# VH-VL binders against a2ajx4r71to235, part 11

Target 1, 165 residues: a2ajx4r71to235
Amino acid sequence: GRCNFEDRLCSMTEDQTLQPGWTRRSGIISNSPPFWDHNGNISAHFLALVSRVDSISSNLRSRIFLPTNDQQVCQITFYNFSSNQNGKLIAGLQTLCGDPIEHLWQKTEILQSRWERNVITVQSSQQFQVIFQAQMLATHGQEEVIAIDDISFSSGCLPADVCQT
Below, E stands for the ipSAE of ESMFold2; O stands for the ipSAE of OpenDDE; V2 stands for 0.75 times the mean of E and O plus 0.25 times the DockQ between their complexes.

## First folded at step 4 (VH-VL)

Design b4 (framework fv_tislelizumab; at its last look DockQ between E and O 0.07; V2 from the best seeds 0.00; counts 0 for: pae E 13.1 > 2, off the site)
Fold by ESMFold2, look of step 4:
Structure b4 (fold): chain C 165 residues (1-165), chain A 116 residues (1-116), chain B 107 residues (1-107)
Amino acid sequence: as target 1 above (165 residues)
Amino acid sequence: QVQLQESGPGLVKPSETLSLTCTVSGGSISSYWVHWIRQPPGKGLEWIGVIWYSGYTYYNPSLKSRVTISKDTSKNQVSLKLSSVTAADTAVYYCARDSYYGMDVWGQGTTVTVSS
Amino acid sequence: DIVMTQSPDSLAVSLGERATINCKSSQSVSSYVAWYQQKPGQPPKLLINAASTRESGVPDRFSGSGYGTDFTLTISSLQAEDVAVYYCQQYYSYPYTFGQGTKLEIK
């Protein structure tokens, strides 16, 4: 399903301990961009990782999906926003608990301050989770932000209950 | 092509408010960041502040509450107001467009002299 | 405020020779450094962003390097039109700050 983050983290979970971690924000409470969600709505919420005084990093992890098939394509659609070049955002997959994350998408340049839409196709012969991995370096006196909104998984992304043992 | 042009008074009396306008042509101020920078005669550059495409502003603390930057999207203009000026505020004032890695388009600059 | 200190204050270099300008920040600014060229009576012109990325239309003889606190601008073969004042600028955090400038002249 589609997640617009109007209700906490939806199905996504954090797998790194960080305070504060990913939080639900809107433009009306932000001291830094984005000041609205990808639709231009200042009251709508998006998921943000914010750095003010310390360097931080965190992963967001999806539920587990069954292996993909050729009948329906498993696609991940999301919007992203980054406020600085030294922040890193990667989307990847992990096919077994504890296995290395395979990078599917990476934000490599911050040429302008706006929301960007992304579509990623996943192919996996094993069960998998989608991971958004972010790292930000601290800055002086300004909040630096990586934000994600409107994560959706196409019908070809078939839910599973647990990671394989 | 995007061009910026500053306009305003060349002479301002001490204690009054300096008011400048940056007019943008060849592009929309709703699409990028605009900074104000000044350069006293024979000296270096001092950053005054910025207005984001969204309307968010941040000002150099050294100018404290004396500065206000605002925009008028319908006129494609950005304004600078600096209150309670002194002779130390005499400078060439520039507006500049930000490419998010630096200020890539500058106005020609306008000279402001503060004198009694 | 992050202080940007340039060296030297002025530099005289023969045509075709290499010119090097240094810039040191009072604390780490990662790669958030830009270099500007300013000729008399003109506004500054952006040459280098992100410490090492040349702006479009800037000649290949201009290059930048550095990370953290120490940055350099190099002109590999000085041309007559390169006579100007050069400024480094950090955009790591507000307020943005400039170096004091380096005047480059032909020897």
Scores: ipSAE 0.007, ipTM 0.505, lowest interface PAE 13.1, mean pLDDT 79
Fold by OpenDDE, look of step 4:
Structure b4 (fold): chain C 165 residues (1-165), chain A 116 residues (1-116), chain B 107 residues (1-107)
Amino acid sequence: as target 1 above (165 residues)
Amino acid sequence: QVQLQESGPGLVKPSETLSLTCTVSGGSISSYWVHWIRQPPGKGLEWIGVIWYSGYTYYNPSLKSRVTISKDTSKNQVSLKLSSVTAADTAVYYCARDSYYGMDVWGQGTTVTVSS
Amino acid sequence: DIVMTQSPDSLAVSLGERATINCKSSQSVSSYVAWYQQKPGQPPKLLINAASTRESGVPDRFSGSGYGTDFTLTISSLQAEDVAVYYCQQYYSYPYTFGQGTKLEIK
C-alpha cells in the first residue's frame, strides 16, 4: 500500500491527544516550509506536525501487518522534511498493544529544507504496526515543522485484514 | 569512533562560576545532541541540560537560572557554565552524546569540588 | 518532571542466579526508557534502549521489558562482572530523569 496523503490519512491513524497533531498541508496553504511535496508539487499534500508556542508530540500508526517471512521482504519507504535542526522523528515497530516500541529509524543527520527518502526493512515474528513518532520542543513562537510524505509498504508487508489466496 | 572528554578546574570557590569543556573527537558536534550530567559523591545521576544540533538548549528547571550550555563548532567543543556554586554542586560532571535511543557515548567525567 | 523510582535500592544475588530490577515512572513514558550500568570510577554505560533493545556488545543475559510506567531490567544469570549500580532513565520528555539507582552485589 501507498499513502501520499491526498486522501486524508489513507490507512494511517493518529493517536488521540489533547494537543493538535498531524495536519495535512500543501505548498498552497502553508505559511512555512515545506512549500511543496517530495515531488516538488506545490498543490500536492503531505502530513506535517507543526510547533509554534508549545511543545508537541504525535504518533502516526500504520495498519496491522502479519508476521514477515524470509521469502518476501517487508520494506517501508517514506519521505521526511524538517524545517530546522531540532526535534525528533522516529519510526518504530509495535507488535502488541502495550509492548515496547522497537526503534527502527531515527533522524540523526542535519537535513534542513529538503525532502529525504528513507527505506526501512521490517522483520517481525508477530503481527505489528509501524509507528512514526514526532516530537518538538516549544520554540518561542517560531513555527517549526516535521513533515512526512509518500509512505509506501512493499508487497512483503501483508495486511492482517487481507484475505490471502 | 566518537569520544568525549571533559576538562576544567577541579576546584571552584563558593559563589564562583564552574566552567567545564567537553571536547569531542572522532565526529562533529554539529551532528550530535550533547548532554551534561552530574553525580555527587556516592549519589545518583542528575541531568543538567542539553544542546541540540542548532544550538538550542534546554536546562533542568532546578538549575536553569544558573546554567549555560554553549558550543564552539570550530573547536568541536561544548561548554558548561554553572554560576553561584555551593558545596551542593560538588560532583563528577559528565558530557554525553544522545543517539535518540539514550546517551550512548560518555566522557570519563571530571571531578569538581566546591570548597573555600 | 517525570519521576523514575527504582526497586529495590540494593540487591544481593548469587552467582548464576536471576537478578531483577524494577523501575516505575510517575507517568507514561511509552518505551522511551534506557538502562545504564555504572561500575566504580567509571561513567555510566548504556545497556538497554527503547525499554527492551540491547546495545551492541551487551551480553544476552541482559534484557529489558516494559511499556508505559512499569519497566524491568533482568540479568538471567548473574556474573561477577555484573556487580555495579544500575540506573533507569526516561527520555520521553525533558527534563530527562534517572532512577535513584540499584546497587547489585553478589550474595
Scores: ipSAE 0.007, ipTM 0.597, lowest interface PAE 9.9, mean pLDDT 89
ESMFold2 (binder alone), look of step 4: mean pLDDT 93; pTM 0.951

Design b5 (framework fv_tislelizumab; at its last look DockQ between E and O 0.03; V2 from the best seeds 0.00; counts 0 for: pae E 12.3 > 2, off the site)
Fold by OpenDDE, look of step 4:
Structure b5 (fold): chain C 165 residues (1-165), chain A 116 residues (1-116), chain B 107 residues (1-107)
Amino acid sequence: as target 1 above (165 residues)
Amino acid sequence: QVQLQESGPGLVKPSETLSLTCTVSGGSISSYWVHWIRQPPGKGLEWIGVIYYSGYTYYNPSLRSRVTISKDTSKNQVSLKLSSVTAADTAVYYCARDSYYGMDVWGQGTTVTVSS
Amino acid sequence: DIVMTQSPDSLAVSLGERATINCKSSQSVSKYVAWYQQKPGQPPKLLINAASTRESGVPDRFSGSGYGTDFTLTISSLQAEDVAVYYCQQYYSYPYTFGQGTKLEIK
């Protein structure tokens, strides 16, 4: 499946917190970067986490997937954007057996003001969710953004809530 | 301008480990995805693997069990190790920078011959 | 793995004439196709990215087209310096895979 955030959060869900969370944005309705999606479309939507004066963290969760197999590899493609280097984005795996989140991919250095394409592979013997965790440190008087767009799950990522024949 | 240069032993014995280094100049390896690609004599190109900014790696499944890619930011170098080599591993080995739209900067390549 | 198949394997074209190289993927790779030129003793050189975007410094005579599974590299007017082996490559998913190459020569 693919999520370009033109239809809300698609099948993704955000963990609820007391802090502001992810918001759907576009170049047209945003007063801060990015001013276009990963394709350069000003009108297209993407998901953004914005920090102004407080440190913030938010998790975006995928649907539940079945254990992976060797016949079809589960790959995830997504684009990320950061307005500065004070943000952190992690792609992790969480099994239905509990915490913690296993880090599969971690962006320690992010290109500023540029969309980046990422590809990761997931292997799990248990049902799992993919979690995108964004973290930003407080920066006084400066707005900071982490954005994500066009999350794609390969056919090897088998939804658990879909009847398989 | 960014440049990549491969280096390492040109001759490796069977069953030993091939070890190569990609030295990046004109830029920081922390700013680039770096791929390893090889080309057997007179043949096409085979993708070996990649290392991301974060150090995350992905390897070609055909070589995964034998390949290790790492980087040393202090030296601005990316390393490739390929264990248990055979004659089939004889090739020109390239490292290349990923622009997110393809591999836009390549090293000149280094020839590795596996022979007893 | 996604298989990239080029056609033809070899091509001879007269100077000033159009050269066309095709590449087919075993499954859709969207626009995530790159074309490379490789001359003897040199590494591959990136010519086209995203199926149709020409790299900086690449002559206008080179163009790429296609989406999904069928892609084409075109040289509108073949020059002597264009003699090389050309490769298509998908970067839609891992592992990245290349076509087998097309050897382009002057007729």
Scores: ipSAE 0.000, ipTM 0.592, lowest interface PAE 11.1, mean pLDDT 89
Fold by ESMFold2, look of step 4:
Structure b5 (fold): chain C 165 residues (1-165), chain A 116 residues (1-116), chain B 107 residues (1-107)
Amino acid sequence: as target 1 above (165 residues)
Amino acid sequence: QVQLQESGPGLVKPSETLSLTCTVSGGSISSYWVHWIRQPPGKGLEWIGVIYYSGYTYYNPSLRSRVTISKDTSKNQVSLKLSSVTAADTAVYYCARDSYYGMDVWGQGTTVTVSS
Amino acid sequence: DIVMTQSPDSLAVSLGERATINCKSSQSVSKYVAWYQQKPGQPPKLLINAASTRESGVPDRFSGSGYGTDFTLTISSLQAEDVAVYYCQQYYSYPYTFGQGTKLEIK
C-alpha cells in the first residue's frame, strides 16, 4: 500500500513522545521548504516533522507484517525531504514488540530543494513493523523540516494481525 | 504546453535598475516555480535565482544584494529587477520552468546591454 | 559554490563516431546533474536529468552516467545536428552552477 497523506497518517502511527509530532502539511500553508509534495503539487499533503527552537525526535510506525519469504520481495519505497543539516532520518524495523529497532537505512545527504526517492529491502524471520525515526537538533530560529511522502510496501510485505509476543 | 517569454528594455544605463518580465502561457505560475538565468556574450550560464509557488525566493549570493524576483498572479508574470547595473550585467536573460530534475522549459531569452 | 569543470573545452568528432564529454564537481552532488545542449541563438535544451535519465524526445544516442563528482555525457554516433555547446549543471544545492561548456564540432 501507498500513502500520499491526503487523509492524515494513512495507517502509520506515531509514538507519543512529542507534541506536535508529525503533521500533514502542504505547500499552500508552508512558510519554508518544501512548498510542494514530491510530484510538484503545491496543494497536496505530505507528512512533516517541524522544529524551530527545540531539539526533537519522533517515530512513525507501520502496521505489523508477517515474516518475509524468498518468493516475493518485501520492499519499502518512500520519498524524503530534509532541511536540517544536523538532523537524522533513519528507517528500521522492530521484529517483536519491545525489541530494539534495527537500523536499515539512514539519510546521509542534505538536498535543500529536492525530494529524494528511496527503496529498502526487508528480510525478517519474525513479524515486524517498519519504523521511521527523525531527530532534529535545536535551531537558531529558522524553521527546520524533515518530510516523508508516498510510503509504499511491495506485495511481498504481507499484513499481519498482531505482534506475536 | 507551457511557454515562457521574456520581455523588457534592450538597453539600460549604468547605475540604473534592469527590469524584466517573464510571461507564462499554457499554465499558471501558481503551479510552477520559475528560475532566472543569464549568459554574458560568448560566455557560460549563471543562475540568478528562483521564485516558488508561494512567492518565496532564493537568490545567487553573488547577486543577492541587488536582485529581486517577484510575481504577479493576475498577469501570470514573473519579474526580475537588478539594481545598480554595470557593463558586467550585459547578457542574454532567460526565464525557465523547473521540472524538479532540471529546467525543462526555457524562454527564448532577451538581450540586455548596459551602456552609456 | 560548487564548481562544475568540463573537459575538454572543445572537441571535433567525425560523423558516426563516439563523442564523450566529462564533468567534474568540486564536491559530491549525488546524482543531481543535468546536461543541456545549446545551439547558437537558442536557449539551452535539457537532455539528461539525474545524471542518466533522458528527457522525453531526446534520441537514444545520448546517454549520461556518473555519481558523486564524476559525470559523463556520451553521444554514441554523432549526427550533423548534434553540433552545439554542451553544459553540465548541478542542482544539488543553491546556487545552481553550470560547467563552462564544451563546444562539439564535426571533424
Scores: ipSAE 0.007, ipTM 0.528, lowest interface PAE 12.3, mean pLDDT 80
ESMFold2 (binder alone), look of step 4: mean pLDDT 93; pTM 0.952

Design g1 (framework fv_ramucirumab; at its last look DockQ between E and O 0.26; V2 from the best seeds 0.00; counts 0 for: pae O 11.4 > 2, off the site)
Fold by ESMFold2, look of step 4:
Structure g1 (fold): chain C 165 residues (1-165), chain A 117 residues (1-117), chain B 107 residues (1-107)
Amino acid sequence: as target 1 above (165 residues)
Amino acid sequence: EVQLVQSGGGLVKPGGSLRLSCAASGFTFSSYWMNWVRQAPGKGLEWVSSIYYSGSYIYYADSVKGRFTISRDNAKNSLYLQMNSLRAEDTAVYYCARDSYSAFDIWGQGTMVTVSS
Amino acid sequence: DIQMTQSPSSVSASIGDRVTITCRASQSISSYLGWYQQKPGKAPKLLIYAASSLQSGVPSRFSGSGSGTYFTLTISSLQAEDFAVYFCQQYYSYPYTFGGGTKVDIK
């Protein structure tokens, strides 16, 4: 689907990288967990970052949003999955094009074989994007997975599509 | 031969500025996070800052936030640390380090920064 | 911030001894733990990454173990060149933090 104020799904883009990035997968195709999306559907798709040989890092970024206002709370909901305790997932805020990422959330507990629902509240006086950073330790032929599904933005998160200079 | 060669240290008065440089060779510089780490004389190691491949993602230690600026020039294979409003407690050897997600696997030789009146 | 508590602060040992250094994190860092050796006037040198993986060119007498909050570095048979200061470091979350160091001295 398409992301809007009331849409449970949101379009996400990936930063340019030199290595395999986020891919759209389902449980049917996978040799490793997750074997279903957060609703338990084997055939439904989710976004996955997969590592087999080397340590990898990749970013997934939202559309640009207008500053938050005092009357409507901007909340981000999403589900995440980790195949083991050896990966890390960080959510951050970038308030202007090229500005440093401000930490919003990091996974603090690793629960294997389980999708976790998360809610993040955003407050920003400037336009912003939400960035998911994933990193995984080197592997030697074993598939390690970090997956994200069902990213949605509450009605207080107003689209802009413009990056400030 | 993979190496990081540093320059730009010296003696400076409190409130002054210095710019540190770190020149990379023997590897694809634009494919790695880069870091600055410092060590006060006779003390342990303190992480200072990290910068992403493209330069678009940057993190700072609280002790330097607002005073130090990390940057990189991938065309010149170079990493920089602009240090402003220097204080006596910034006196340290500063190291640049390559981050391969396998910890910091390549370090520069270090450059001394002394902040003294 | 994640505190890294390293012990002992100093150990006195002879060539051939087995030396064990421990590092505790104030919260789980998974396996994002590195061990470094530093000799006087030199930059740190990476020994172990990912808690237990030996860095290329490091002698096999060095080994690392642990996950979560408790980690060890072991030197199975101490050599003359191993007298140095050793640091652990978490690279799980910003700010990255180091242990206080362990000085391995000649007995």
Scores: ipSAE 0.007, ipTM 0.553, lowest interface PAE 11.2, mean pLDDT 79
Fold by OpenDDE, look of step 4:
Structure g1 (fold): chain C 165 residues (1-165), chain A 117 residues (1-117), chain B 107 residues (1-107)
Amino acid sequence: as target 1 above (165 residues)
Amino acid sequence: EVQLVQSGGGLVKPGGSLRLSCAASGFTFSSYWMNWVRQAPGKGLEWVSSIYYSGSYIYYADSVKGRFTISRDNAKNSLYLQMNSLRAEDTAVYYCARDSYSAFDIWGQGTMVTVSS
Amino acid sequence: DIQMTQSPSSVSASIGDRVTITCRASQSISSYLGWYQQKPGKAPKLLIYAASSLQSGVPSRFSGSGSGTYFTLTISSLQAEDFAVYFCQQYYSYPYTFGGGTKVDIK
């Protein structure tokens, strides 16, 4: 499946917190970067975590996937953007067995002010979710952003809620 | 002053348990990833565990996974490491360290853990 | 896991000498590398982050360079207080890993 955030969060789920979390934005709506999605479209939407004065974080979870196999490789592609010097973005894997998050990918200093494409390969013997976590330290009056766009899961990523024959 | 002050540790027999504590002051503790790093006598540094400031995300070194538990109490500005099923190879000075998103910029003074029969 | 290999393991130098320590990663870590100084009985002290950024309060005689898989820490003019053990660390991905350390001692 593919999620370009034109249809809300697609099949993604944000963890509930008491603080502001991910918000859908576009270049038209936002007063801060990015002013376009990963394709350069001003009107297209992307998902952004925005900080102004408080430290914030939020988790975005995928649907549950079946265990992977060697016949079909599960790959995740996504784009990220950051205007925050004190930010961290992690892509992780969590099984349904309550295990700690398995690290797949991270950026601790992603102040590139440009969209970057990332590809991650996932391998799991158990059902799992993919988790995108962004966090930023408090800022001093300026709006800073970590954004994600166009998350795609290859055909090797098999949803657990899909009827299997 | 930004600082981390550690307590706990000591001598324990193999299979025993210890709990380490790390008290933070001088900064907004709840905004930072926190870490444990250990150093065996005369050896190098080994990352042990990391915890997200909300506690929702936790990482462990394979060498301690299933035996050690990292936790934090943001209301008390405290970081903990519960160490169970201790082994001789766990003998080390343990440090708590703040992750500034650009390596570990603040460290505790360290606490010695000795596992010996 | 990403392996960090430091060289040399030890170096003898005199005050005023230029000292260079290298760190090699088993795979690219971009610039997610830190350098630490550790003196006997003390906790490590962060010197350099992001491969080349000088930590606040650290003397300018310390500098870092490199990206990808090859990194260097340089002390342009060794001072008496610089005799210590130095470690590199990657924080590109978990598990975080350190180099084996380099002892800088008096010639």
Scores: ipSAE 0.000, ipTM 0.572, lowest interface PAE 11.4, mean pLDDT 89
ESMFold2 (binder alone), look of step 4: mean pLDDT 94; pTM 0.957

## First folded at step 5 (VH-VL)

Design c01 (framework fv_tislelizumab)
Fold by ESMFold2-Fast, scan of step 5:
Structure c01 (fold): chain C 165 residues (1-165), chain A 116 residues (1-116), chain B 107 residues (1-107)
Amino acid sequence: as target 1 above (165 residues)
Amino acid sequence: QVQLQESGPGLVKPSETLSLTCTVSGGSISSYWVHWIRQPPGKGLEWIGYIYYSGYTYYNPSLKSRVTISKDTSKNQVSLKLSSVTAADTAVYYCARDSYYGMDVWGQGTTVTVSS
Amino acid sequence: DIVMTQSPDSLAVSLGERATINCKSSQSVSSYVAWYQQKPGQPPKLLINDASTRESGVPDRFSGSGYGTDFTLTISSLQAEDVAVYYCQQYYSYPYTFGQGTKLEIK
């Protein structure tokens, strides 16, 4: 499926965090970049994690997927916008409750001016969830951002009906 | 048809503040952001910074301590101030609009010479 | 800062021949490269944005290509009015940076 955050979190779930966490934003209500979605639309929505004076971190989790196979490629496509000097966005997968996240992609400490399209190929012998993990350290007043938009999963990413135990 | 036009003093003494104005006609500065770019004689282009219609600004770190970009929406004008100028600031200064798809409309440029 | 490097610094091409200008970035800029044409005494004119999207009113003989770190501007059949300095620019991250320019002349 595809998740464009225009109405809600698109069946993604946020790990419980101390306030604040990921927030739906658009260009018309933003005080700092991005002022557009990845198509230049100021009214379209995206998810943003915003830091000013405090350290902040939060995870977004996908639905559970079946193990991948060599017949059908499972790919994750998403757009990121990072504007920070002490931050990190990681995309990865987690197979078992409490297992460490396998990092497939990351973006650190960059001042982007535009959204970037990313494509990640997933291989897992076990059921898994896709995790987007974001963190930013305190910045003494400069507003910093990590934003994500239009997460989609290719046809090789097969949904699981039940949780792995 | 949107047009941008720079204006300024032409000659500025070392250590003084350079003040330039970009006047927009045929459209409103509320629908795009405005950049300032300069070009020293016989050299290439250097990006100075921009101002978004909300008032948000970002400056090239090499110039940040000396640069201020501001806007006056009622006059449809964007201003650039560059403090503590030296001969290295001698250049043609351009303003340009950006509507997300690149800097598609530029002013004609105004020549600034820094000399005593 | 991302450094943009153009090659060649200058190029002489006969009328009707193909002209090719290259631009390399010191790190990936996705597709966020613009190409500008500047004639003496004039401001730069946007020709291509997003690496390959031709600006309205720009002749079909101009085309752009590339992604990541390697970008190319091609003029398929040089005309006299194409004599100018050409600049590439990245707008992926701040500060925005330009290449040093390529001077295109008639051979």
Scores: ipSAE 0.662, ipTM 0.849, lowest interface PAE 1.3, mean pLDDT 86

Design c02 (framework fv_tislelizumab)
Fold by ESMFold2-Fast, scan of step 5:
Structure c02 (fold): chain C 165 residues (1-165), chain A 116 residues (1-116), chain B 107 residues (1-107)
Amino acid sequence: as target 1 above (165 residues)
Amino acid sequence: QVQLQESGPGLVKPSETLSLTCTVSGGSISSYWVHWIRQPPGKGLEWIGEIYYSGYTYYNPSLKSRVTISKDTSKNQVSLKLSSVTAADTAVYYCARDSYYGMDVWGQGTTVTVSS
Amino acid sequence: DIVMTQSPDSLAVSLGERATINCKSSQSVSSYVAWYQQKPGQPPKLLINDASTRESGVPDRFSGSGYGTDFTLTISSLQAEDVAVYYCQQYYSYPYTFGQGTKLEIK
């Protein structure tokens, strides 16, 4: 399913944290980029991780998916907007056994002015979750951002019927 | 439809501050970015900077120490100030609207000559 | 800064023939390239945005293509009114940068 963050986090979940983590933003109330979503709409919402005085890190997790097959391609499509000097956004896979995240895509230290559409092809012999991991180092009060929007999964990404089995 | 119109003094002396105004009609500056772009005689285009409704600005690093872009929402105007001008600042100055997918509406341009 | 390089610097094409202008970025800019047409004494006019989307009112003979670092503007059948300087521009990351321009003339 497509998740455009206009209402909530959709079916995505955030790991427990005492930091603010991912928050819903829109251009109309923002005092720093991005001031629009990936369609140029200032009222539409997206998820942003914002660094101010402290280093910040957070993970956003998808639903659990079945192992991929050769009959239908499993692709993840999402938009990113990164405006930071000491940050990174990683998209990767994690199996249900708590294995380390396998990095499939990364964006580091860039001052974007537009959202970028990304397509990742997934191959996994085990059940998996898609993880978006973001990290930004302290900037001494400058507001820096990593934002994501409009996450979708193709028809080859099959939901798992039973977790951990 | 939206229209942009630049205005300025035409002639500016070296070391002085250049001040230009972009007047927007047929729409509000609250829903898009306004850019300033310049073009020296016989040369290409150089991006100067941008401003959003909130007053957020971003300037080309090559000009940042001399540039200020501001807005007056009540007059639907965007202003450019460029300090300490030299002959290298002689150019046609344009303002343009950015609706996310490029600069689709441009002013006619105003010619600025830096000369004593 | 991202450097935008156009080729050729100038191009002479016969009426009714195809004109092709290339633009290369020093880093990936996704699809965020715009093409502008500028006639003498006029401001630039947006022809193509998002690499391949033609602006409303722009003739069908104009088309854009490309992604990442290599972009092309094509005029399929040159008309007299197409004589102009053409600029590519990236708006993916700050600061925005333009190519040096390609002057298109009738052969």
Scores: ipSAE 0.599, ipTM 0.822, lowest interface PAE 1.5, mean pLDDT 86

